# VH-VL binders against q9vpl3: the designs that were tried, part 3

Target 1, 224 residues: q9vpl3
Amino acid sequence: RGKINIQRPKAPHYERARVVAVTQPKYPELPKAKSCFKTRAERTQQQQENPYNEIIAREVRNWLDHSRLVAFFHLSSITADDIFRVRVQLHKQNLHLKSYGSKIIEQAVKNTRYEAIVPLFHSNHCIVFSPDPEKTAALLRIVRRVPQMVLLGGIVEETMLSRNQLVAYAQMPGLHAVQAQLVQTLSQAPGHLIQQLQAHQNSFVQVLDVHAKNQMNEETPKST

## First folded at step 1 (VH-VL)

Design c4 (framework fv_cemiplimab)
Fold by ESMFold2-Fast, scan of step 1:
Structure c4 (fold): chain C 224 residues (1-224), chain A 119 residues (1-119), chain B 107 residues (1-107)
Amino acid sequence: as target 1 above (224 residues)
Amino acid sequence: EVQLLESGGVLVQPGGSLRLSCAASGFTFSSYAMSWVRQAPGKGLEWVSAISGSGGSTYFADSVKGRFTISRDNSKNTLYLQMNSLKGEDTAVYYCAKDEFWSGYFDYWGQGTLVTVSS
Amino acid sequence: DIQMTQSPSSLSASVGDSITITCRASQSISSYLNWYQQKPGKAPNLLIYAASSLQSGVPSRFSGSGSGTDFTLTIRTLQPEDFATYYCQQSYSTPYTFGPGTVVDFR
């Protein structure tokens, strides 16, 4: 029997552990300058953090390499219990919800065709990965019941798709050949897709600005 | 259809210099890292150098470091390898290879160009 | 640098056989291991990336397994076009390093 499940993308957890060990302070059994919490100590801590970030970035690239479906979401404030339930529902459909820091995503996709997605992740975000593009319909059905998750776009069969194109793809769960043709037909030049992805981000920023302004304008004037 | 075509391989005397070119087509060249991999006659594969999609980062094998320079011209979809202070050990077929997402795996290779370093 | 070794260095097989090639890294490389096939006078072809992921267009009779330091490439029901040299390569860190190769010859 084979022990490797090729449908499940590999996260390099063991590699992360090794890098952490290698990136430990070079001075064996010496203190981490515990009596000196100055800019030099802070700078040393930041430099030691960089190799760890590269390992996590490789994990992100591994997910991208093994996934035929990648969906990008803006994530509004949501409780740990609610997001856990969403993860459980998605996992049952071989859909893997992941969250990574913006700096790590930028590092992972820099100099790739996916670099254009970086602006989407300057605010709270999450990504769903799957080796099975037929699960797009199941993904959208699950997320439809989670108002905190807003679909921004995705990648299907290595083709960048806008939100509307991904929704259209999800509505055609028929033969694989038909789905592949749809993906090819819906593909757009990178410039147009970048504008659409940035528009979604700008719309969200505008919504946040309106809410912030409403909160400020609805100040409690209990002083009079 | 992805195509990579190397050129520039010739007979060069030891201590000489040579520039190899690789013409790329069928993909967004500037979005992918590229590598040079060589193979001496009857021997195995040896990675030589890599360059990021933007050209901002370059990497070299210890055997060529300080002698070889990798560069690219994204407006011409062309990869270059400048080889200086050539040695007999540099005799090999040189392949250019496309690196998918800089993960260090080469999904497409050119046909190779033979560089012979001898008198 | 990470050193790669392959076993066996060569093997003789017949069409229809199933063969296994082993690759070993001098240190843990997680799953950052790729397999290439090279036919005489031709450029290499990527078969498997990330230890077990089959490259598009590669026949399903090829499979890869392993993690850490020990990896295997298996070819089920060997076909005439499979007689070639096979190389493993680590992509964990630069400099990228290849194994010495395994020659699969017709018997």
Scores: ipSAE 0.000, ipTM 0.420, lowest interface PAE 14.9, mean pLDDT 75

Design f1 (framework fv_fezakinumab)
Fold by ESMFold2-Fast, scan of step 1:
Structure f1 (fold): chain C 224 residues (1-224), chain A 121 residues (1-121), chain B 111 residues (1-111)
Amino acid sequence: as target 1 above (224 residues)
Amino acid sequence: QVQLVQSGAEVKKPGASVKVSCKASGYTFTGYYMHWVRQAPGQGLEWVGWINPNSGGTFYAQKFRGRVTMTRDTSISTAYMELSRLRSDDTAVYYCARDYYDFWSGYFDYWGRGTLVTVSS
Amino acid sequence: QAVLTQPPSVSGAPGQRVTISCTGSSSNIGAGYDVHWYQQLPGTAPKLLIYGNSNRPSGVPDRFSGSKSGTSASLAITGLQAEDEADYYCQSYDSSLSGYVFGGGTQLTVL
């Protein structure tokens, strides 16, 4: 199966087909019994307009509101076994790895104080939540072993931090006074955080290119 | 008891390839990353790359990309490092080393005894 | 060339204290990555001496200790013994290189 080129406009024939479809009579609603006979393909089909999206978005908002540490990652292709091992190591440190669709994340944070994180989720992503911000150092140690997870930034004590700021915060474990001062200092320059997150997003393209080249060099020359 | 047993010394001509092996025992081979580190005679340690024995995934230092390939055989708990287009400055002792699989990462708790690779015409 | 800077040599008398420095930059130690230390006796493979800045593996005497501050780390050896004569290497991770980095090594001579 070939890849779909999402950048190229679809064929002009679509407009003609739409005109024909509009002139046809509408059918009555499908019987409830039909859902009991869904094929495997139909059961696994993507439900883009799920009416329960708001329920999942509320779950995301609950995690954001009740976590003192939130870290955002780009997630490259990773096996189920590898991500499970990462989840186990994170769980030992009270760090909870969650994956949500980009639409759900956008719906969860739109018109909230977290809206600035939306640009981070234009591609594959995952989020780590914890009630304990002192676990930031443990998080970074675990993630060093997972090149498929690239740190984009995070939120500590309700303050948005760039990757570099989050790394700097990790250098101060156990110094509660310094931790409080760092959070206060960062809170005094709110526009600064968004600019740093976007700068990290821009540099991420370079990191992905390097990472892709590294993976190609590491594989036998078969272009998996 | 953790042991990493490496293959014997190799003498190669410039332009040739060398493949070094590292046989692991005393632990679950697929539970720990394996790193390769080299040391030229009288010089310091230089990281070459790592392999995840479970997935077969690899990552190489930029200096070696395009010349190094790391593989493993889980049936015999053995990791391999192949370095191609050898130059005289590739003469070094090549070590395999285990990355500790806990919440800490990026340190090498057990090392093989090393394989001397000499590149000379 | 090594990414982390160590003095090429250090010396001390039996029973004395010696420290070995390891200086990095904002992309490695300064970025918050841990520092680990290895001891290499002549003709042998390196052995893990200190991990995670200050932790000792089982079998390493308590006279060896590590610390980290800012962009630098230090290995301290107290009560020097002849058996400590070896090369010592610091190691960390560098985010700009996306790889593991070592110091140039420090040769300890017990006079």
Scores: ipSAE 0.006, ipTM 0.439, lowest interface PAE 14.2, mean pLDDT 76

Design f10 (framework fv_fezakinumab)
Fold by ESMFold2-Fast, scan of step 1:
Formats: structure tokens, sequence, C-alpha cells
Structure f10 (fold): chain C 224 residues (1-224), chain A 124 residues (1-124), chain B 111 residues (1-111)
């Protein structure tokens, strides 16, 4: 034993991360200072504010604010080992794969400039963050070996881009002035992005069907 | 020394199935993706799909989905490709090829080591 | 039909320089995906010749070089020798097909 090397992370590191998540301390309960009727939604009896969700939502906002590259993916069923290997490969390129519940994403982006992304997270999803927008090409090369991850769109240099626009951006990773001009050219009225995201959701339904069929092809037992 | 040893030539009738094997040695079998590539006589190369020997996860080219199944047996370091409902145009040499899982650039997309190929002839 | 376009044949005399083109589209080479090259001698399996657009594996002579620009890539062979007579294939990835793609192959004849 003792052949575990930092450059070759194995299942022990993955299991350690999962144990930490499971054993996180429970949120302490505050005294009855919050029994005021004015702090609750007027007609929602089962709606509760979860302090833990707000803490994680703040983490998501920090990632969005400090990343020059954000890419959004639909995520189909994938094994723990396969996703771990993808995370390792992405991390080598300073690309950080994160997964958050749709409720947390909605809370994070509500009343912010990123609110338009909420429709992308109605199903299983994951997000890749990076401080380096030139890593867009590397990201797309890594993800093509992961058919369970389907690109929906992204944010580059604070500009929201559709899937096709993000792919176009990846073709010019080393030309900062040209990249800035491209992003400026692709940017249009606020309503334009919503239209593009909805169009991608329609295209995505077709892509998801293909991926579902591919996932069926991955089944090992076929007998009877 | 990396070696990929494939099973012998097969002759099948249309509608039958064929299962080709590829036995790996000289490296950690579960550390690298295994691809299958075919070549019809006198024609070019065509990618069929890949298998991750560690997880058993697979991905197939659209043309072969529903007809191809890739599996592996880690106890004997062997990968398999089974192609069903064979047609005459499936006559080809089928190669297994090892891709690099990790490289210094993080862009593993090429076939570093190839088996010698298995000729599958489909005729009636 | 091959996704990447290569000339079906190219020829040269010993000592000369030849180039083999590989033309793709916006969904593959144009999308920033790397191009790799394979050499296939008659009756043998393909052998990796160039990877990552321009890198040579151990044992490949420096007479072989690769380049990529826009939607196209090129393989250059200088100081052509008789043993270079083979089929050459380019390979990349295509995002619209979600799969690996090859060129149609180029037969090099040393005259």
Amino acid sequence: as target 1 above (224 residues)
Amino acid sequence: QVQLVQSGAEVKKPGASVKVSCKASGYTFTGYYMHWVRQAPGQGLEWVGWINPNSGGTFYAQKFRGRVTMTRDTSISTAYMELSRLRSDDTAVYYCARELYYDSSGYPEYFQHWGRGTLVTVSS
Amino acid sequence: QAVLTQPPSVSGAPGQRVTISCTGSSSNIGAGYDVHWYQQLPGTAPKLLIYGNSNRPSGVPDRFSGSKSGTSASLAITGLQAEDEADYYCQSYDSSLSGYVFGGGTQLTVL
C-alpha cells in the first residue's frame, strides 16, 4: 500500500469526498424569533426556506462571478468511476465540474443577470467552471468522450452564448482581440438569448433520444 | 511491451452474428480505452465504437447502434466486439486499437497501438 | 463515404517533398479538434505517425511533419524514400456525429 499518488487520484479520494459530504454538520436551529407571519410566503404552506440551500446558492454565485468560462450540460446516467475520471481530466485543464440541484441553481441566479439559464436545469444537469476562457476547446475535446454530457450553452467573458456560438468561440482560443470582437458580434438584445436557449432545448430533446439509445447499447447483459 | 492479439478469421452467412476478441498484454488493461475500427477490402478506415474496460461503459457510432455490442473480461484482459444481423457490406478487417486515456496535453483522441486485425467475411 | 477529404493518390521521386492534405468542416477540424495521421503498409495494421496535429511518436523520423490551419490539416514528407510507399489516413473527431472520423486515405507512390 502507499502507492496512492496525487497525480493519479483513485477511488479512495472519491470516497473521501463523498464521506465528507455525507458527514457535513447539520444546520443549527435558531430560537423562535422567526415566528413572524410577514416572513413567510402568503399562500404557500409547505414552502420552507433552507439555510443550507442559501449557503450553497452563494457558492454557485461565487463560481459564476469568478469564472470567465461557464458551460452548461445535460447529464445522463453515468457511473461514479466514469464521472470521477472525467473530473480528473477536466481538473488538469483548470476546468471544474460541479453538480447542483435545480432549486439551488434557481435560488442562486434569481434576480441576477444569469436568471435566463434556469430553463436549462429542468432535468439532470452539471456545470463546468474555469477562470480561463481559452480552455473552451480543451473542454469540448474532453467532453466528446462523455456522451452522457450534452452541451446546452455557456457564458464566456460574462456574455451568454448558445451551443453553436460556444463551439465557434472554441475555434479561436489564442486570439484575445479576435475573441473579444467575436463575443461582441454574437451579443444581441436580451430577448435574443432566451429565444436561442429555447431553440436549443427543442434540439436537445432530439439529442437526448440519441443518447438514451446509446445508453441502452451500453447494457452488458442481453439474454433470454 | 504492449500487444493486442485478435481472434482468427471468420466466415459468416448474412443474418448471422460474429464475436471478435482482442487480448491485451503489456499494460494495465483497465487504464486505457479500447476502440474498434474496421476496413472493408481496398477501402478506408471506419470507426465502430469504444469501451472503457474499467467501467464497462461503451459508445457506438450511429451507423452500428442496435447491431453492435462491446464487452470485456478484466480477468483475462480481453475485449470483445459482437456484430449482429450481418450484411455482405460488413465484410471487413476489424481492428482493436488502444487509445491513450491520459496524455500530457489532456487530449487523448488517437489510436496508439493496434491489433493485427480480424478478417470477417459475410457471404451467402 | 469518408467524412474528411484526402486526395486518393500522391506521387514523388526519392529525395523529394510531398504533402498530403486533409480537409474537414466546422464540426470537426474547424471546431478545433486535433488531427492525427496513420501510415498503413500493405498487408499490415495502421501505425500512428503523427498525433495532436504536429507531434511525432518515438521512432518516427523527423522527415514526417504535420500542420493544421482552419478546417484543414497537412502531412509533409521530406527526403522521400522507397519505404514511405504506403496508405496515409488522417483522423479527427466530429461533434455533429459525436464520433471519430477518418479521411478516405491517400496512396503514396515512390516513382
Scores: ipSAE 0.006, ipTM 0.486, lowest interface PAE 10.4, mean pLDDT 76

Design f11 (framework fv_fezakinumab)
Fold by ESMFold2-Fast, scan of step 1:
Formats: sequence, structure tokens, C-alpha cells
Structure f11 (fold): chain C 224 residues (1-224), chain A 117 residues (1-117), chain B 111 residues (1-111)
Amino acid sequence: as target 1 above (224 residues)
Amino acid sequence: QVQLVQSGAEVKKPGASVKVSCKASGYTFTGYYMHWVRQAPGQGLEWVGWINPNSGGTFYAQKFRGRVTMTRDTSISTAYMELSRLRSDDTAVYYCARDIWDYFDYWGRGTLVTVSS
Amino acid sequence: QAVLTQPPSVSGAPGQRVTISCTGSSSNIGAGYDVHWYQQLPGTAPKLLIYGNSNRPSGVPDRFSGSKSGTSASLAITGLQAEDEADYYCQSYDSSLSGYVFGGGTQLTVL
């Protein structure tokens, strides 16, 4: 190290503070409609804000922003030892299991295209994050062996996918172009995922049955 | 400790159905998938399918789809495998086995099913 | 028929080393799925011998070891004993079948 900046003014701390203050730019004025009544209401709302919840909500937003793979699970009763073993297996594949309260998730996804996931978190739940979408197959293999975790759906490359679509994605070869094409193709049914995720919130046994069937089958055959 | 106790040997005629049971003890029955694997006399191991005892969800190998049904009763920690429309080549020892991470750590002693004449 | 290929038999003398191969394809071992090994003594159920390619359960002697490379796996038995005479099966998962697959089995004879 030992790098000296010769252009720095040679002054005691007091003189330096004075120079910095003089060079500090004015903050730009925010365009607002003038209303004293509205200003008081906004101030009251800010005073009732829980700063701890906002910090955790920012953490959740950060996970969503930096993860190219997000998977949502219903979580039934599980021991601390069992969940720890699951976390260890997931971590080996750069998969990160997190659990957050429904209010915090709502705050994190409010005013985003992912707001539709909020109903999934009204009961026991967890989320798995990864920066690597190629790990979807590894995720599904690990979770298949955990009867307490039931896949509800996910987000891959910022695209919301149902359980069946996520399983289909996992079966594709690890070519980036092929994965991007599959995600684009699956996302062309815009109402499908939201309805599937919301419907499966209603019945735990039904969700478990559908999950088990979809995990092993590439497609669920339908009669016309 | 962990123990899987299977029902006794069965002799069936072609076209009949057989239902084999596997009673689990020594662990949380709903915490582990249960698999069924068969072995014809003098032959190798062949995977039949699995059941999730927590949900009742099942998946069967393609060869057995339409003929196999797997169920469970959580009140007595027992899994069942029913094979219908039996053929002579279904003669085999049928094992139940507990799954931990896609491998089978504990096996039942097997149930011999003989399909003859 | 068996999806994974094993030699039907292998033989060795007491104290010697034997190796049993298990050959798969791109949809199973080649896809990165772990290989597990089971020992079946005559008239008994299979017993877990090796899991996760190379791990030994409690009670399995260190004479037994497993390895995996590419589309194949191997079980090595050193210091061969008469009690090792048994059938050995490899097992993995196959993504194209969405199911569990076994090797055809290898009968080990201790001469």
C-alpha cells in the first residue's frame, strides 16, 4: 500500500471539513404537489413503519434480484436436524433455503410482477434461491427425497413457472440457448402459473399428490 | 431399530391379483419414501415404483403402469403393493425398501409371489 | 432388462483384489447421478454396501471401496474373504426413464 495523493489539500481536519462542505452539491428538489394535509399523513405513516421488517424485506428483494432460480415450497412439520441436513445438501449445489413471514414477503414483492406469489405464504413455507438456473434438476432431485417439502412453483430467469413447467425445464440439457428458449416457450401461457399456484394453496394432500406425480412425469396426460 | 416386516408368501393363478404388505418400525414412517423392488428367481433386481407415505403420492416404472397400485396406512405404519392381472413372469420375491437420498438403506426380507398354471 | 451393465461373474482367491464395473449412459451415471452398491448373500435381502459413489455405511469394512468416472463406476474389494461370496448390484437414477435402475448383478466366487 503507501499510495499518497499529492493533489489532496494539506490541511488539518478542520480545514478539510470546510473545503468538503463548500464543494458539496445541493440535493435536487423532488417534484411534489404541495399539500400540508398529505404531508402530515405521510409523516404519520412513516412513524408507524417497522424498520426491522423493511430490512428483512430488502434482504428478500436482494435474493430475488440476484437469483436466476427461485423455487417455492409448502413445508410441513420437520425437525431442526432434518431441515439442517436438507440445507447442507442444497448448499453443496449452491442452493440456499430460506424462510420468511408472509408479511415480509408481501412487502418484498409489493408493486412487482411477482406479487401473485403472496397467497403461497399464508401457511408453512420456504423458498430456495440460486444464482445458477442449471441447478434446477439438482434441486428437484434433492427435494423429491424430502416428503415435508412440496413444490408449488418457481421463477427461472425472471419468468414464473408452474410445478410442471419447472420439471420440464429441469429435463433440458445444460445449454444456455436451449434453456432460454424453453423458458420463453413456457411463459407464453400467461394465466397458467398464477391459477396453478393459487389453486394448490387450498389442499395440502392434493398438492402433495400432484407434486409427487409431476416430479416423476415429464407431462401429465390429459384427455381432450 | 429400523425394521421392515413383510407379509408371507403367496401362490396365485394367472389373471389373479396379489397384495403385499410392509410394516415399518423404528423410524418416522411419513418421513421417508418407500420403494418396491422385485427379483425373479435367479435374476437381478428390478425397480417397481415408490410411494410417499406422507401424501399417498405414487410413481410406477413404465413396465408396471396399469397393473400396480401402491397405498399406505399411516395409522399402522404399513405400505402395500397390489399387482393385478398376474402373469407367470411376475413370479418373484418382492421387497420393500426405505429411501434416504435415492438409495435404499433398509430392506424388508421379501415376499415370494408364485404365479403358476 | 438391466439398464446398467455389470460383468455376470468375477472370481478371485482369498487375499486378492477384485473389481466389479458398472457401465451406464448419459441419462444416468453420465448425467451426474450417484452410484450405490448392494451386496446380496444367498437367500437374503440386498444390503447397502456403498452409497453416494464412495461412502461406506457403519459396519462395512474398509476393504470395500467405490469410485465413479464419466459414465462408469467401480466397486473394489481388497483382501478378499470367503464371506464376500455374494451377488453385487450397482444402482443409480435415470432421467430419461424418470426411475431407478439397477445393474444386472455380478456373482463373486471366492476360489
Scores: ipSAE 0.006, ipTM 0.453, lowest interface PAE 12.5, mean pLDDT 77

Design f2 (framework fv_fezakinumab)
Fold by ESMFold2-Fast, scan of step 1:
Structure f2 (fold): chain C 224 residues (1-224), chain A 119 residues (1-119), chain B 111 residues (1-111)
Amino acid sequence: as target 1 above (224 residues)
Amino acid sequence: QVQLVQSGAEVKKPGASVKVSCKASGYTFTDYYMHWVRQAPGQGLEWVGWINPNSGGTFYAQKFRGRVTMTRDTSISTAYMELSRLRSDDTAVYYCAREFDYGDAFDIWGRGTLVTVSS
Amino acid sequence: QAVLTQPPSVSGAPGQRVTISCTGSSSNIGAGYDVHWYQQLPGTAPKLLIYGNSNRPSGVPDRFSGSKSGTSASLAITGLQAEDEADYYCQSYDSSLSGYVFGGGTQLTVL
């Protein structure tokens, strides 16, 4: 046992082909007599491999920049079949499970605001991306059944959140405006979870009050 | 409201095949896996298999492989389960059930279709 | 033969508490897969009662609660009412079978 993904249909062909391409092994060239620091073949191979790594690194950065939900996981020993089943379940919820080498992650986030995440990836890891932060609850419900995946933290609406802060965010589904305010409160609050939840309730009341006041302050528009 | 409406009761002879339908309404048919579960008279629930209505991909319990086929028609939001080479011990109520967003739980069930196999 | 083991019957008087056990193995409940519970009234389809070990769907009374520990799960019903007389099924996922599994069912009799 570890063939969980057998129960599920395969991911789209394109996604599978992309994963295979990223993980494809590199074969070294046959050695040649040396007259310089490196042979021509060795330099050419290194240059060709570098452009591929940069393309994948840019892809990772694009995912980070265009996803409103990013979750980081430590990944314990898990079969390819098991992780593929998880990927299929997540994809159903518009959650995209990606695995990249630590070197590629470091290259992608170097000299960016995301550079702080690099220490999370010095061991086995995976990342889940989504354009929809409302899917955080669905993500955590799916992943709690996968003990090999341990939540480390994430990014919601461009705000770095710890594991506990992501769990708190997930408990407030369906209230997008209030959840955005909660994210700000969770990332900056000096208090514990209870105080952060109290701030969330106060933010909701403030949103309702602002909406009411905006309606009262409406002016009759006039043509210029 | 979300509902699953199944076809009516069937009476079949041993060796025949039966095709049960399940029409979904009140939600996006392609967003949720559809499962089939049967229950023999006076017995417990037994999982038969699932279909992904989006891809048409299927997976069947070992006991039914080679005899069951699941299909769907997205134009009418309907899933089908066909069981062939029927035996008297296939007599059961066959339910379609929607897999919950959470996964592996079945939140919405059809009323069931009684399939009786007798000579 | 059911993969998950439930007692075939339990009974209680109105107002009392009963618990229904569901015992699995290392390939299902013991592997960390969630347990879900269904209530089946006579002549009706099963109804989702508890999902994800302990969560109640909208409309399910708080008299029903679920828990999970190790390879087993339990459904607790407090304040028994005559309308609770039904069959109860646990359900999980089994990695060895690569499929969904049910308990044998427990008939609850309200005396």
Scores: ipSAE 0.006, ipTM 0.443, lowest interface PAE 10.8, mean pLDDT 76

Design f3 (framework fv_fezakinumab)
Fold by ESMFold2-Fast, scan of step 1:
Structure f3 (fold): chain C 224 residues (1-224), chain A 118 residues (1-118), chain B 111 residues (1-111)
Amino acid sequence: as target 1 above (224 residues)
Amino acid sequence: QVQLVQSGAEVKKPGASVKVSCKASGYTFTGYYMHWVRQAPGQGLEWVGWINPNSGGTFYAQKFRGRVTMTRDTSISTAYMELSRLRSDDTAVYYCARDLEWLYFDYWGRGTLVTVSS
Amino acid sequence: QAVLTQPPSVSGAPGQRVTISCTGSSSNIGAGYDVHWYQQLPGTAPKLLIYGNSNRPSGVPDRFSGSKSGTSASLAITGLQAEDEADYYCQSYDSSLSGYVFGGGTQLTVL
C-alpha cells in the first residue's frame, strides 16, 4: 500500500453514496439510512417533530426485535471520515452502526423490559445492531481502536448485559456462554447500568483462555 | 497440536526478492490471522504485517509498504511473505505468528533466516 | 528505534524477584491498548508469556505476573530460576502508527 492509504481517504461523494447504499441493512421492515453521523439539519428535524419521533421509535423497536446483539456506546467527538471507516469495518462483520436521539430511544423502549437503558442515552451515543451474537468479539476488536467509542453495555439474546458481562460473553464459547449470561443477568442489580454512565474506559480486559480462544471464530470477510 | 512450519534459510543478493512460507496445522487455518514479525541478528522484534487467510485481506506496517506482499493458499494451509528489493539491513529471522482478534501472538513458527549479502 | 522502552538488561539471583518495565506513550499503552509479554529463550522463537496485561496462558507458572498503569506496564518474575534466563519483550498496539509495536527487549541474567 502507499502512504495515501495510511488512513482510509475520504471517499468521493459518489463512492460514499455507493458504499452507504451497499452497507444499508438488508432487513425489509427496518430503516435504511441511519448512522452515528448526521448533519445538523437532520438532527434538528428529528428532535423537533413529535409524529416523526414516534415513526422512528417504531423503527428502533424493529431493530431491537430483529437483533440478537445490541451494543450501546458513548460517542465522543469524531470526524465524519473516522466514523465512516468504523461503519465500513463493522458492516463487513454484519454489524450495523446507528444513531438516534435520546427522546426517540426513550419512546422506543418505554413500557418494555429494556426501559432501564434510557439513562445510557442522556449524552452523545450510538448503537450497534447485529443478528449474530457471535460477532461480539469482532465488535470489541474493532472498537478498541476507536477511543471516541466507549462501550456502556448491551443486549444479547434479549438479555441486558453490563460492559463487563458483554466482554465476558465475547470470551465464552457457544451454548454454555448463553446459559452463563442468563444466570448472570437474573442476578444483575439495576445499579450496574447506572455505574456505566459514570465510567469512562477505553480499554477492555482480556481474560480469554487459549482453549476458549481456540473455540471462538474471528473473521473479516472479503465482501462488500 | 498447533504447529507453524516455516521454509528453510535463504541467502539473497541485494535487489533480489525472497518468499518465505509458513505451513499451519492443528487448527482451522482460516479462523486466525497470520502475522509476520522479523528480528535482525542480535536485535529486537519488528512487526511486518498481517494476512486474514479467510478473506486474503492484508495490512502492512508503513516501513514495508511497496516492498512486501502477503498471500495464502487455503488448500495447503500455507501463508507466504514476499519481500522485494532486498537490502543488507533486511537480514533477519522472519517469523510467522498466529493471532485471534489480532491483539497478541499465541503461536510462533521457528523462524526463517534470510541473509542479504553480496 | 523500538517504540516501547524497556531496560536493556536486568539481573537477579535464584529465588529473588525481578521486575521488567515497559514504557509507552499516549498513542499506545496510554491510549488503553493492552500489553502482552513474550519470552525468547536463546536460539528459539518467542513464546507468549502474558496477554491482556495480566493473563497467563496455560502452562505459564504463577510466578510470572503482569500489570499496567497509565503509559507503562511491568512484568514481575518471582522465585527466579536458571531457566528464566532469556530475552523478554513487551508488545502493544499504536494508533498513530496503525500497527503493532514491541519493546526493545530485556535480557534477564540469573546470577
Scores: ipSAE 0.006, ipTM 0.424, lowest interface PAE 13.9, mean pLDDT 75

Design f4 (framework fv_fezakinumab)
Fold by ESMFold2-Fast, scan of step 1:
Structure f4 (fold): chain C 224 residues (1-224), chain A 119 residues (1-119), chain B 111 residues (1-111)
Amino acid sequence: as target 1 above (224 residues)
Amino acid sequence: QVQLVQSGAEVKKPGASVKVSCKASGYTFTGYYMHWVRQAPGQGLEWVGWINPNSGGTFYAQKFRGRVTMTRDTSISTAYMELSRLRSDDTAVYYCARGEGYSYGFDYWGRGTLVTVSS
Amino acid sequence: QAVLTQPPSVSGAPGQRVTISCTGSSSNIGAGYDVHWYQQLPGTAPKLLIYGNSNRPSGVPDRFSGSKSGTSASLAITGLQAEDEADYYCQSYDSSLSGYVFGGGTQLTVL
């Protein structure tokens, strides 16, 4: 498995450029392919009104298709330096933190079984991708140190998991763990699973408000 | 002008290993995945795996895990596929092909390398 | 064995229309993954004919078209010509296998 490819095709820019960026763009830059085929812009123009969004949506679908671990996070107020440090730590474990606009995510998952995740992305969010599901434990260990990143749920081995199911998966060894999680997920009606994920997202927004208020209270006494 | 040039035909005994090369030109080698696909005589196409030339990362079809190894050398824009513990049913033409992601297909193919496994 | 199902052969006369089907399942075409089509002339490597369900690469005649619905896809060839005599393969991605999958191939004979 150490020989398994740990990255999916994306924009041709070197990964370091995205890791170093202080202001992460909400949408990745348009990739420039060297090919005798029509340009991506020309191909997209034939299919839809907004070529930019479709190209980025295809990039997102490509990440989803080649990643056996996908984790969804709510992202609270965080400094550029702090998110950069987290991104570096994740990259060392073949975990790739990406941020995309909610409209792009919607276009990417439209007409797939994952369309139900769209409500998770109506607030500030980020996604972590990896081709290695064994990295789930490493991901959760890193994110525990980052209170601004709140786990909402994920997809492991093509199965949509709630936050609690993903945490349980990280603690379970072997193939039987994956089978148990699949059985639990399949037994849930799609509406019930989405409702559970949305409830957690709403609770996390409230936690963010409390955190922001606590920061204000701590700064007030420091006035000189 | 995109071109993928593969190494010449090989004849191997059962149990041996074979290493096929694919030299890319006419595009940025690290900008695209390299896929490997095989075709047994008179049979259909079978996907073997891919390598990301930028990272060196690889992913193999379950059938070939433990027997196939994909590598690349970015200094000469060349990808390699090594298949070990060869069996007679590994006799096939092995193609390299360029890909971007699931929405674009494999747009350029090498001419293929015939690997014959016989005693 | 192929994961996607194609008819083993199809035939037509010059100028006619032929259609080649490609049937998948809920883990590939049914999951929303795009379908690509390849043309393989005897003794040559496959050539990308249609990508992303219905798009033509530069150099592919407009008489070739693709479509997708539900768990299936189709390749249509209008104005059939002798040089179209070849094997045709469909391809998609399968989430349960975490890999690319091909159809068994369809041999087109031009009468």
Scores: ipSAE 0.005, ipTM 0.443, lowest interface PAE 14.3, mean pLDDT 76

Design f5 (framework fv_fezakinumab)
Fold by ESMFold2-Fast, scan of step 1:
Structure f5 (fold): chain C 224 residues (1-224), chain A 120 residues (1-120), chain B 111 residues (1-111)
Amino acid sequence: as target 1 above (224 residues)
Amino acid sequence: QVQLVQSGAEVKKPGASVKVSCKASGYTFTGYYMHWVRQAPGQGLEWVGWINPNSGGTFYAQKFRGRVTMTRDTSISTAYMELSRLRSDDTAVYYCARDSEYFDWLLDYWGRGTLVTVSS
Amino acid sequence: QAVLTQPPSVSGAPGQRVTISCTGSSSNIGAGYDVHWYQQLPGTAPKLLIYGNSNRPSGVPDRFSGSKSGTSASLAITGLQAEDEADYYCQSYDSSLSGYVFGGGTQLTVL
C-alpha cells in the first residue's frame, strides 16, 4: 500500500465527488444484486409466528422446572454414533442430553430468573437435565471422555453455578449443607458468575479452532 | 489377556518420517481409545494424542499438530502413529497405551515402547 | 514440558512412609478431573498404580494410596521396600488444553 502520510487527503476529494454525484442529471440505477431482500422462505418464517418454536420452548421450560440439575455445554462437531453412546451412558444415570436452538432457549428463559444464560447459546450447545442433583459427579465423569462437550456452567436447585462451582458441588457430600453455602456465595456476587461464564465462551471458541485444525490434519486412509 | 505389541526400534535422519505400529490383542480393539505417549531419554512422559479405533477420529496435542498422523486398521487390530519432519529432540521411546476399562481419561495397559533415534 | 508439578526426587528408608505431591491448576485437578498414578520401574514401560484419585488396580499392594484436595493430589507409600524404587508420574486431564497432562515425574530412592 502507498505511503499514507504523503497520500492526497481524501476529505476534499470525497466532498468534490459527492457534489458531482448530487448534481448529476441522471443518477445510476441500483444493481439488483445490491438490494438486500429477504427470501420468500425467510419472509414467510418471520411473518408467521412459528408454533413449533413455542411448543419446544414450553418443553424446555418443563425440563427446567422439573430438573434439579441442569448443565450447559458447548458442543463441537461429533458423530451420531459417538453422541448416541454418550446419551446411553447418561441415560443410565438418569441424565438427559437435549439439544435446542438458541432462539428456542431464549424464548424459554425470557423474563425468568435464568435469562442471563442466553449468551452461552450463541454457538453450538447442548444441555443435560436430571431430577437428581446427586448425579453431578456421574455427569462430569462421563463428559470427561467427550472432548467435544465442554462444560460452561449449570443450575442446581434453581441456583446458577459457574463451571468451577458446579465441579466443586460434585465433590461435596450432603446436598442441604452444600446448597446453603452455594446460595450465599451466589447472592454476594451474581455479576461475577456471568463474567466467568462469558470467559468460558471465549475459551470454547479456541477449542473449536483447535478441533477444526485437528480434523483438517487428520488423514483419512484411502482404501487399503 | 490384554497385550499391546509395538514395532521395533528405528533410526532416522532429521527431516525424515517414522511410522510406529501397535498391535492389540485380548480385547475388543474398537471398544477403547488408543493413546500415544513419548518419553525422551532420562525425561518424563509427554502425551501425543489419541485415536478412536471405531470411528478413526483423532485428537493431537497442540505441540504435534501438523506433524503427527494417527491411523488404525481394524482388520488386524493395529494402531499407527506417524511423525514427520523429525528433529533430534524427537528422539524418544514412543508408547501406545489403551484407555481404561475402569475409568475415563486413564491409560490402563501400555506397550513396551518403540525407541526412535533421530541423528545425523 | 510438564503441566503438573511433582518434586524431581524423594527418598526414604525401608519401612518408612513417603509422600509424592502433584500440583495442578484450576483447568485440571482444580476443575475436578481425577488424578491417576503410574509407576515406571527402570527399563520398563509405565504401569497403572492408582486410578481415580484413590483406587488400586488388582495386584497393587495396599501400602500404596492416593488422595486429592483442591488443585493437588498426593501418592503415599507406606512400609517402603527396595522394589518400590522407580519413577512415579501423576496424570490428569486439562480442559483448557483438551488433553491428557502428566507430572514431571518423581524418582523414588530407597536408602
Scores: ipSAE 0.000, ipTM 0.428, lowest interface PAE 12.6, mean pLDDT 76

